# Designs tried in a protein design chat: VHH binders against q9y6x5. Part 141

Target 1, 379 residues: q9y6x5
Amino acid sequence: LPPKLLLVSFDGFRADYLKNYEFPHLQNFIKEGVLVEHVKNVFITKTFPNHYSIVTGLYEESHGIVANSMYDAVTKKHFSDSNDKDPFWWNEAVPIWVTNQLQENRSSAAAMWPGTDVPIHDTISSYFMNYNSSVSFEERLNNITMWLNNSNPPVTFATLYWEEPDASGHKYGPEDKENMSRVLKKIDDLIGDLVQRLKMLGLWENLNVIITSDHGMTQCSQDRLINLDSCIDHSYYTLIDLSPVAAILPKINRTEVYNKLKNCSPHMNVYLKEDIPNRFYYQHNDRIQPIILVADEGWTIVLNESSQKLGDHGYDNSLPSMHPFLAAHGPAFHKGYKHSTINIVDIYPMMCHILGLKPHPNNGTFGHTKCLLVDQWCI

## First folded at step 7 (VHH)

Design ac7 (framework vhh_8h5u_2)
Fold by ESMFold2-Fast, scan of step 7:
Structure ac7 (fold): chain B 379 residues (1-379), chain A 126 residues (1-126)
Amino acid sequence: as target 1 above (379 residues)
Amino acid sequence: EVQVVESGGGLVQPGGSLRLSCAASGFTFSSIDYYMGWYRQAPGNQHERVAIISSGGSTNYPDSVKGRFTISRDNAKNTGYLQMNSLKSEDTAVYYCAAGYTVYFRSGDYQTYDYWGQGTQVTVSS
């Protein structure tokens, strides 16, 4: 029978939550599967960029979703993650569901994963749900499992996205133990529901399941604000993205804008595009602006206003607070194996291997994930 | 169409009190948290934020009104309130209600103050 894979994302699930809270259902999943304790995500550590990196194996500069808010200097188009479904933004890469449908003539299914409501290279997921946050986790799971059991050609790749704990991480901050405990317990219960549903429907023993996330979360404060209006007047630039990575499009000489910004705050690094650190892999795309500002962990860039966010992400991808985890279970995976760290771009070639797909050129390294897999040698 | 309508302004003596109301309509609530805020503008001055409240009830006030003004909201009616106590002549201004969206899911946290009311006049004078 062809291998099947369900990829599940809980948005904003910081890896360190596993050390600070109890997850009985997730721990049972891990005990009979594998755990990667830290996944080093791509810069910037935002939702749309990292979800697209998981399914393409590419850095943001290569797949083109470089932020949740973007401007393309060549075409002069504007993108907002809340309303732009133009295929133009997504067509710089081929996500795994497209490859699955075209290469093996199999079906894909999607419940709310970013990009699955957009035709990419004229191909949309065989089965999908229009985005609606009011749809329960149970309803999303019911649709995914129905499609996994009742499709022709067979669904071999399925995705499931859930908005928590990111929403609560923003509202309460990751250090609010009482509120985060309640939220994370609910997520653990949903993982329990997922496992029980798959067992009840006879899917559990033959399905590979990956549970992961796109980024972590760090604590913010009204005492850690950078007021951009105190640095530079609005007449000098167009603001493409604000916090914690500001994307600046100069209206005057770039050097003059840079000079106004470079010493404005000790809690922000200011980069000309060509000076962005190579380790970020965030330079070679027309959607990356001529100047970027990178706030220090826990600092928020504002425009002469307070921020209601008690938690945020988007910061330097070397920060452990920005890292999610990856857990997996199924016939492709070892049982009871723990691994320290992989790169988020490594997930794509691993998934291609499990499904028997030829990966498109990508930035991942299959060797980094081979120790997770039963059909590979770990030396 | 999103609409924001203020009420409750008027003339009051120094040391008096007023309660402003702000009714907001046209929002989609299934996936969006929204902030409600009060701003004021006196002749010759820029807009000043007076109070802000999140959908979860978190509040923020500038030092000039902290302890005197209280913001609250009724989520079932999409209505915000500003209780103003111990009013001073310096509080004389047109008071504007603003409603901004905060998206707390896959797009992260995004807010805008694009939805403004027409304003209500508050005059503190003997």
Scores: ipSAE 0.000, ipTM 0.190, lowest interface PAE 11.4, mean pLDDT 86

Design ac8 (framework vhh_8h5u_2)
Fold by ESMFold2-Fast, scan of step 7:
Structure ac8 (fold): chain B 379 residues (1-379), chain A 125 residues (1-125)
Amino acid sequence: as target 1 above (379 residues)
Amino acid sequence: EVQVVESGGGLVQPGGSLRLSCAASGFTVSEYSNYMGWYRQAPGNQHERVAIITSGGSTNYPDSVKGRFTISRDNAKNTGYLQMNSLKSEDTAVYYCARETYYYRGSWETKLDYWGQGTQVTVSS
């Protein structure tokens, strides 16, 4: 019986939500499994980059999904979400579902995890759903559980992605306790539904389940805007990405563009590519632009206008507000164990170990997650 | 609330140029969460995306129009544009402006929301 793993992401699930709201179903899951209280994600703290880091174990500069909007200086290609099915953007890494399918002729299944509807190294997830936000959690869960039970070769790795609480975090802001309470209760109910479905199908006792997220959320405000048009005229640069990390491609001398930007606002840091802090691991890729602007937490970069978002993410990955959590249950995991912190890149080598896969070279450290696992000696 | 008004279509000879305009209300064309796209429908064909511009200003085009079409925005006027150069007979279509919302995976909804009536572009002698 090969080991099986279901990886579930609730987009934008800030770690401290666990301490400020009640999650009876998630708490029962954790009581019988493990909890990592904070996961230090990769910079920039955005959906596409962090979801790809979870499944590759690589920093963004290494896996190539460096933002949700990108420009590749070598090939002159532009990446927009509408063109995310070009394998070029995803081919700098090998995600775990590709390795799973190639090493032992196992199948993978995916309900909308970023990258799973793209052929990567000529391999697409064996079963997948094209991204569509209108598809219910129940339909995604029905497909995943059907594929886990009715596949040949067997599905041993499955992923499930859900847009909340990120959607509501953006709309209401994380400080709107009334609206966020309602959204988070709904998510807890979905976790209850997931557990109940797996029990009903006889999967629960033999399936490893990881529940995690890609980033957190911070409160934004119309009082915290950085108007880029007041800093520099648009004729001097091409804007590749805007907020809260702006990616600037100069149309003139880079130093002149840098000089126009560097003292414009006390609420953003302006970096030449080679001066980006090493701790970000955000420098060594042609898709990282010559000048990067990093807004302070809760500040929004705009082009002579207001922003409708009351919450956002993408900020410095050292900020606790940007951190998700990780909870896990199954035969590979201890019961009732809490761990303080891991890096998001550590999830990949742990998952490879659980599935018996040889990991591709990665930035994760297996030692950081070994205390979660029953088959490891914890020091 | 959300509304777009397309204009600038017409009859042109092969090799000619046209500039289409999309006047937006109820959303901001440069806002972080809003992307703007141009789509066309030729007789007998499905709707085709011919240009998109993201909130960050990144653009994307299919090979059929790359190098000939340019999408842009005027933030002060809250207006999007499609500059069409070196027009060919196969560019004949009704052109639509649509808002595409940034979803949390960093992808747009597959279902197109058309807020405008479209503008006819005909390329013939």
Scores: ipSAE 0.000, ipTM 0.215, lowest interface PAE 11.9, mean pLDDT 86

Design ac9 (framework vhh_5j56_2)
Fold by ESMFold2-Fast, scan of step 7:
Structure ac9 (fold): chain B 379 residues (1-379), chain A 130 residues (1-130)
Amino acid sequence: as target 1 above (379 residues)
Amino acid sequence: QVQLVESGGGLVQPGGSLRLSCVASGFTFDTSDYYAIGWFRQAPGKEREGLSSISGSYGGSTSYSDSVKGRFTISRDNAKNTVYLQMNSLKPEDTAVYYCAADTYYKYGDWTSPSEYDYWGQGTQVTVSS
């Protein structure tokens, strides 16, 4: 009886892959559902920040997951060490699975989505898997579908995360058509498996399914490196995050560090925290460092070392290469409808509407997703 | 130029303990979003087997093979750019050359497969004997 939603993320699935490669299973899914061609993600265009924005509807400065590597200036804690599962990092927002469990006495289920193996505001997903990249897509899908069919109180919100095509995008670069074609075909086959499994279990007709991603991918090169060691000595700063957005914590006067960095490369913008462009919504949080370096698309910041990545993300969120897509199917969604663009923060209030949940205050606009829904009007 | 150097091997009696260290250079754990470090071993006349892995993404997710689960523990020290394998309750069948391996990209596949790793250490001998 209660509406059900499965949210699926394929990490690093750049929107224009849909135009450059064949996806027969995904196209069949879209034919009977909806497609948003571009999702404008939040800055910085990285995995943890954007996955948490999808499920909170908040900009990174508001939800507190501001990077994949962080330092909190007030508590002096580091993220990506032994306390990386510390609830402290996730407690600045309330993700949708927590809202789902606290309203209407419903259950949530999670296969590897960022934050779901952490108690947030003393609430952990009712069913979850501890993060482990070696667990197959099939095992994740088996657990999610089992929980959707066999839980009391009922699982009404479920998430499934998969690391591809991000891992291969980094390794081969998005311009390696031979390797990317192979990887993307495998993802399309996994989407086919997902749909088949849901049909076999009698879930398909009554389940809302969203397939999306957190960011895209751009081509990098050994010819496009910014050697930070050529600009500034290590003794002047602590490095919190490196590339393509470097987070700099000065050990000396901030202005002196800024002056050493400002003219270092024509392919990098250097910002004092208060000068970070307002359009990024990346300023008002203690985990955002006093100086941020933003590399131009396809440029890699290094420390007198070669980069092994042929593809990367984290760049300016206005870049189409950084944008994922969103496809959806189910009783809440129109059939055969195509929409141009939404903001990634708009996904949360849409999902709350589908589930009948009262959203926590958020940066999304429900009106932006109305055209996708059978019971709503466009804005 | 990624290099891995193992240390801490040696001769130990059955039931004893050893801690192996793997120091990485040319790659920094604390500033990297994606990587995996795995411990492997190879006994004479046997294939190289995966024992444990730790991922740099998601705050250091860990995996263990059934042969070592409950006896071995993988950990990292990002400040020292070092991954450790704490080996307890050692058995004669644990005798092997132990290797540290690095995949500098986020992994989607079988962490137990040696072919998934791009960089390897030289190995350190562990001998469990009376």
Scores: ipSAE 0.000, ipTM 0.296, lowest interface PAE 14.3, mean pLDDT 88

Design w1 (framework vhh_7uia_1)
Fold by ESMFold2-Fast, scan of step 7:
Structure w1 (fold): chain B 379 residues (1-379), chain A 123 residues (1-123)
Amino acid sequence: as target 1 above (379 residues)
Amino acid sequence: QLQLVETGGGLVKPGGSLRLSCVVSGFTFSSYAMAWVRQAPGKELEWVSSISGSGGSTYYEDSVKGRFTISTDNAKNTLYLQMSSLKPEDTAVYYCARAEYKTGSTWEPFDYWGQGTQVTVSS
């Protein structure tokens, strides 16, 4: 009877949405499980970096997915959300589904989690779906539950990813209560569908389920723009990533580019790579560019144009607006327990413990998640 | 007192060969990645090739792959670029460059450059 775990991500689910909107299905899940009110994610607070941190327990500088747009100066390769299938980008770490498959006789299953449709260290998830945003939540759920119930060797680790509320958060902004209320109600209904499906299939009582997210969302405005073209001519640098964290590769002397940027706006911080604050854990990787610009919360960096985004993320990971939550239910977890804060890198060693896996060296601290678990002492 | 000195440029006919040399002083380049970067008349700087400090890894711009070879002689603190099957479009000033010191190494941009050596491919 090996333990089983399903890890579910709703992209861009800001923690304080739980306080501002009603989630009857999620509240029923939490009532008989655990809630971590804030998860402190890694910097940059973006989708690909944080999803990979959840499953590796590593800071971005260690796992190598340092942004949603990357450039590697050694190989001249480019990474983006439309060009993310090269194993080169993912091979600096070992995600939990690979460890799960290589330790003992176990299978992994994946519905759209970033990286699961890529062979990493020559190992791909035993069952997976190629990424396609048009595939419904129901189809993803049907495949995951089929694989959890009908696999040999048994699927012990499964992942499920959903693009909302991130897409709507960008389009409407998190302060649009009418539109966000509609979107968040639909997500709560999907959580209800998930629980109902697991109960119908006899999985609910013996399956550990984690519901979490990679980041939050903050309100943006046409009144809060930083025009990079007013600071420096584009002929002096190559732009690798723009907003709210700009990754600058200078075509001239780095110091000259830095001097043109450093006092251009009171609403962004300009860092030489070696001067990036240690608390970000965002320095020790060749994919991190020589100059990084970090916009203040709610400010958008643009190139002599308007931005249509009413919400964004990627900002300083100390900001509560950037924090997701974590809820969990199952035989490994206490019932009705609330915890204040964990680090997103702490999820990996907790999941390894639940599955009986030996974790790879990681930046998480198992002690931070002990109070969630029935087989541990809470001190 | 850090210095990069390029030699070996000149006029060559299409299909010809040249070997560029860069002698470095003031540092041990086994500790740094080294590169060749060129600038054609009226164009911006273009990266050509890089070599790791250990000499174990080499990288090339697509237009020069199979025609150019980068190498080092650590005992002589010398970086080489062997150019073969030269084309008129290879006409440029060629610069030897050292990777700028960073937490985590990159080979672009560069913190120290030579003065350049002119390569002209013409009939």
Scores: ipSAE 0.000, ipTM 0.123, lowest interface PAE 19.6, mean pLDDT 88

Design w10 (framework vhh_7uia_1)
Fold by ESMFold2-Fast, scan of step 7:
Parts: structure tokens; sequence; C-alpha cells
Structure w10 (fold): chain B 379 residues (1-379), chain A 123 residues (1-123)
């Protein structure tokens, strides 16, 4: 009876892959739905931060997941892996599945979306899978469709996360057309499987489905390394996060550490926390370190060693290479409509509208997504 | 006990028509999506069509779109597949299936199946 929404993320799906490769199943999905060609993500352009921004509508400084590796200066806690189940890291925001469960007599379901296996504000997704990268897409899809079809109270919000094409983007780099073509074809086949599974179960016409991603990918090289050990000795600082955004916690005078770093490489910008550009919205949180280093696109920060990464992300969110796309299909969405750009924080208030939920205060603008929706007047 | 019984199969010439029926018992028909799946000799199971219980929404495999029509008669607890413009490649055993979270096989989300009915399209 109530509206239902399935939110699907393919990690690291760079927007311009859509123009450089063939996606017959995704194109069929888009033909009868909507496409947003570019989604401007939040800084830093990393997996955990952007996945949490999608479901909260908040900048990283506001929701508190500011990196994939974090240190909180007030509590002295460290966060460094996907198995960290401490609600402390996630409690600075209220994700949509929590709002869904608390505002309505409704359930949420999750297959591996970051944060869904953690109790946030004492509320965990009604149905969830503990994160395990070895679990197949098919098993994740089977669980999600089972929960959508057979739950009481009904599942109205469901999420599904898949690690590709990010893992292959890192391994091969986005410019490896042969390997990326193979990987992206497999993803398109998974999209075909998802649509066919929903049709087989009689869910397709009544379910809103969003397919999106958290960030893109850029080509890296052994010729584009910044050796941090050439800039500063390890005894002067604690390294909280390394590349391509390094988070530096000084062990000595902050100004002295800054002075050693600021002119070390022409291929990175060095910021004192208060000097981080306002456009990043990456300043007002205790988990953002006193000094932040931002590498130029395609440059890798290393500690006197080589890097095996041929692709990476985390760079400036103004870079088109860092942008994902958004495609959607279902009763809430127009058919055959293309839109140029939205902000990733705009997804949250749009999803709240589709589900009939009152959004928590957020950084998104509902007006930016109105043209996608059949029940809205678009200027 | 849940029971699905298919009838209506047989031998038909190319371009002909045939209507399959599946009578169900032991569950509330409108609470489940129902499907037709087929298996041609020496091939894997192939999903053909599904119908939602509550919405009346219908879905078809691309090769049968415009030729096959799935429908239900809730008063008779019966699922139908009206097949027209039949082709030799439509030759298969056709199964009525209840769509659910449990699988009879890995690719098909069906928990109960009928005995099947043979459809042969040849001259």
Amino acid sequence: as target 1 above (379 residues)
Amino acid sequence: QLQLVETGGGLVKPGGSLRLSCVVSGFTFSSYAMAWVRQAPGKELEWVSSISGSGGSTYYEDSVKGRFTISTDNAKNTLYLQMSSLKPEDTAVYYCARADYKYGSEWAPFDYWGQGTQVTVSS
C-alpha cells in the first residue's frame, strides 16, 4: 500500500562511463525512467562519507563520517575499518532508514549499505546483513526481494550496495578500456538481473528504484607520487588518513608542521583546518584534523614506497572524474527525462518526499530534484 | 497443502494458439505473484511471464511479448497463459509457479511448482 523505494549503489561508478561503454540493460531502465548525468558528491570523495551523505542529506562535517579512516580529538577514538560497530561514529546524523522506521509503521531493509549494520540512535535497519564483501550480488538481491515481498510491518525503504566497479577501478585504472569494459558489462548484467527479478516477483511497476553511486575514479601512476617522508619526519605528526587527502595530527607545534608541508610538492595543497576552502564544507567537525593535505587529481601521497593503485578517488569534488550519476524508475518518476546535475545531498529530501517522510534538517534542496518527479511542478 | 495443477498443453502447428490453465489451492491467490516458467528439451528453466496478486501488473520475457497474455480469475483460483502466434522455439514443458522468497532453483524465486504441461509446436 505505502510507497516503496529501493536504493542501489554501484561503488565508484564514474558518470562518463555511461558515454564510453555500452549498457543495454541500464539504458532500457533509463528509457522508461530518469537520468541525472552528473551528481556532485561531497568532499572528501570517499565511500563511507558519500554513502552517508546520500541517506542523510548532510555534508560530511555535519554527519560526522568525514573519511574512511578517522580520529576524534575529543574522545580519542579511532575508526579504520568497515567492521567498526561503534554507534559513536554514526550518531551525528539520522539516516533515512531510521526516520522511516520511527515516523511510520514501516520497516527498512539493507544489503550491505554502509551504516545499516550499526544501531544508530538505538535503531538498526529492521532487516540487514552484516557487511561481508564475499557475499554475492545474487544473495544480496535475494534477501532484499524476500524482505520487500514478505514483511510485517511492510518494508518501504530498502538499500543494496555493490563494491564494483570501484575495486576494479583501483586495480586496473579507469583508462584500461579492456578490463573496464569487461567489469562494466558484468555490472550491466547485474542491473538486468535486478530488473528481471523484480518483474518475476510482480514488484517492478509499483517499486521506485534508484541506481546511483558515491563517487567516480581517476587514473593514477607510479610517475605521480608525493613522498610525504621527503617533506617531514614521522616524529612530528600522527597520520590519520593518507591518500589522496592526508589527515595530519601534529605532535609538535602546528605552525611548524604546516611550514614543513606547505611547499613540499607542487602537486598538493596544504591547509590549516580554518583555511580549508568553504566550498568543501569540510571544516566544522572534531574528526577533521588540524592539517589537511589535498593531492591534485591523479597524484598519490605515499610514505617512501610505491603504490599499486592504478585508479583512485577522494579528490576535489569539483572534478568531473569524481562524479557519479543517478538513474531512477518507478511510479514517482517521469519516463524518458534527462537532467544535467544535482548535488548528492539533494537525494535525501527527494527520497523523503517519495516515501512521505518528514526530512530531518539537511543541506539538500528539494527544488533541484522536482523535475524528476511526476507529482511536482517543474519551472 | 499447496497444490498447483496445469492443463491445456498439447500439439499445435506454428502460428497456432493454445491456452494454459493452472488451478491453485491451499493459499490466498491474490497475496502472491504467479508465474509461468518453461523448460525446453536439453535447456535450463526460462521465466516466461508473471502477474502480481494485488495490482494486476503483468510482465513478459522479451521473446513472448505481444504473443502471450497472462491473466487470473480469482473466483476460480485459476492462472492462465494465452499463447498466440506459436513458434517451434516455444516447445517446452510449461510450469505454473508461485513467486516467493524461496527458490526451487538458484535463478528462479519460486517456492511451489505444478507438475508441468507439455507444449509442442511442430508441423
Scores: ipSAE 0.000, ipTM 0.340, lowest interface PAE 15.1, mean pLDDT 88

Design w11 (framework vhh_7uia_1)
Fold by ESMFold2-Fast, scan of step 7:
Structure w11 (fold): chain B 379 residues (1-379), chain A 123 residues (1-123)
Amino acid sequence: as target 1 above (379 residues)
Amino acid sequence: QLQLVETGGGLVKPGGSLRLSCVVSGFTFSSYAMAWVRQAPGKELEWVSSISGSGGSTYYEDSVKGRFTISTDNAKNTLYLQMSSLKPEDTAVYYCARAQYTYGSTWEPFDYWGQGTQVTVSS
């Protein structure tokens, strides 16, 4: 039978949570599998960009999902929740489920992973669910396990997305130990349910399972606000994305807008597009706006208002608070192996190797993940 | 010209139900995400729910999941919030807003707001 892989994302699962809270079910998973303690994600450290980087192995400037809110100046299209199903936004890359369906004549299945309900290069995931946050983890898992048993053609790649702990991280902040303890315990119980369900269905021993996340979370405060309205009037620009990375489209001369913003706050950096640091790999795409504002960790950019969130992400990808982890179990993976750090773009070529797929050109390095795999050597 | 007008608020007993409506004019409704945001007396704004312009994707704050349902009627340019099993804690002014929505986020930047409609849950 062909190799099978289930990729699970718990949105906003900061790597440091593993050190500060107890995860008995996740620890049992890791004991018989592998743990990567930190995954260095791509900039901007947000949901849509990083979920698409995991499944394409590309930086955001290369795959085209450069933020959760975007504007394309050439076509004059706006990307938001209302336009998330327009293939235009997703067609700058080929995600792994498309490659799986086209190279191996196999099926893919998806429970709400970003992009899986969109036809990309005229190919949609064979089985999928339209996004609906009210659908339980249990219902998503039930659909995925049912589809994994589909026989013609077989489902060999499956994805499952869950909104927590991101939603609670925003609401309570990662430093609220009482509320975060409750949320993280519930997630650990869901991991236990996932493992038990796979065991009961006879899938556990022959299925490769990856549990990961797209980003972390940092503490915000009403004492750490950057009021953009104190520096520049709304008439001077169009706001494409706000916080913690603001995307500014000038309505007047770009230099005049830049000059109004550059000394606005000591707690944000203001970049002309061509001056964005090379280490971000966030420059070479028409959807990246002429001026980008990057807030310092824990600072929130606002428009003459209070922020409702106590936690946020989107910050500099060098910050450990922005890093998720990766845990994996299955026939492809060593047992009881711990690795310190990989790049989030390295996940894609590793998954292609496990599934026997030829990867599209990508920014990942297969060598970075070799030590996790039983058919490879770490030297 | 551009307007969002909320209706359907009122006084209701705990465990009761209300349906809020927001009629939109001056823009193509189906091209934008729409949201409900509330503000309780003396408290900060709290995002409640969002829906994509196609109506295909819905998002909820944890405390309202299973109790509130967001929906649209694109032919009528109307956004709805069906509220069930109402609690005293749901007492707030409810605002209809046009959203620049972020996937999986509980905090949304909004560019146009309605005037609000008062919901009071009390015996």
Scores: ipSAE 0.000, ipTM 0.288, lowest interface PAE 15.4, mean pLDDT 88

Design w12 (framework vhh_7uia_1)
Fold by ESMFold2-Fast, scan of step 7:
Structure w12 (fold): chain B 379 residues (1-379), chain A 123 residues (1-123)
Amino acid sequence: as target 1 above (379 residues)
Amino acid sequence: QLQLVETGGGLVKPGGSLRLSCVVSGFTFSSYAMAWVRQAPGKELEWVSSISGSGGSTYYEDSVKGRFTISTDNAKNTLYLQMSSLKPEDTAVYYCARSEYKVSGEWLPFDYWGQGTQVTVSS
């Protein structure tokens, strides 16, 4: 029987939620599996970039999904235009489901993971659902488990994406204990449902399950706004992305735009593309704009308007508030093992190892995840 | 030149249904994301739902999932919000908004807004 893996993402699940709230079902999962307390994600700490980094093992400058809103200066394409699901945006990398289908005679299944409803290198996930946030977790789970049990060639790699706690994190902010407690309890119940469903179907003992997330969440405030219109007139530039990382395409000389922005607010850093810190790995791609503004944690960049967000992400990836966790259970993983930190790009080569796939060149390091795995020597 | 005009608001009882429409002029849906944003009395603006310019991807605030459906009719340059199982907390002015950016369920800036249509869920 070929090895099988289910990769589950709860969007915006900040690592320290595990410390501050009770998760009886998740803790039972961890007790018989492994926990990585912090996953250092890629910059920028946004949904589409980090979800694609998980399945490619690449930094954003390498896989090409550099933001949730993008402009490609070479082709003059915008990510949110009539080419919104254009394979062009996703073709700079090969995600694991494509590798799984092309290297082995195997199928992949997907419930809403970013990119899975797009043909990438002329290959789409064998089974998939078009993105629709109104579809329940239960319906996504029903489809995934049906495909895991009733497919030929067999489904060996499956993904399941859920929008919470990110949506509520934005709406209420992570410091709203009452609302976040309710949301996180519901997520823990969904984890309980997932485990129960897999046990009832006879999948639990032979399936590797990873539960992770793409980023965390930090508290925002109406008292922490950066009004970009007070810095520069909109006639000087085209805005490609706004907050908390603004992507600026100058309509005049780049130096003039930079000079108008560089001292406007003490709560953001202004970078010419070539001056973006090397540690971000966010420079070598045509979709990264000539000027990037990076707001300080908890600060929101606005255009002469208030912000409705009480929580946000996208900030510096060195911030613990931006980090998710990773928990895993299954025949490939040790039981009751706790690890401190891995990089989000390390997940891809680990998953390739579990599935017996040859990874495409990537930025991850297999050595960082060896101690999680039973078939590896760890000291 | 560019206009967003909302219609379809009104008074409805809890559990009722209502369909909002937003007619746009001066642009087409092919290059833009469209959204519904609401403001309850004395509250901040709250994003409700978005649809991508390609029409393939839809996004919803958790409190409206399963109750509201966003859609477009490109031939009529019209954005819709079908609202069902309405609750008193859905009482707000509903605005149609345009964005040049791909929406992903995150709170994104909108560059043009309509004047709003009042929805009141009462009694």
Scores: ipSAE 0.000, ipTM 0.413, lowest interface PAE 12.2, mean pLDDT 88

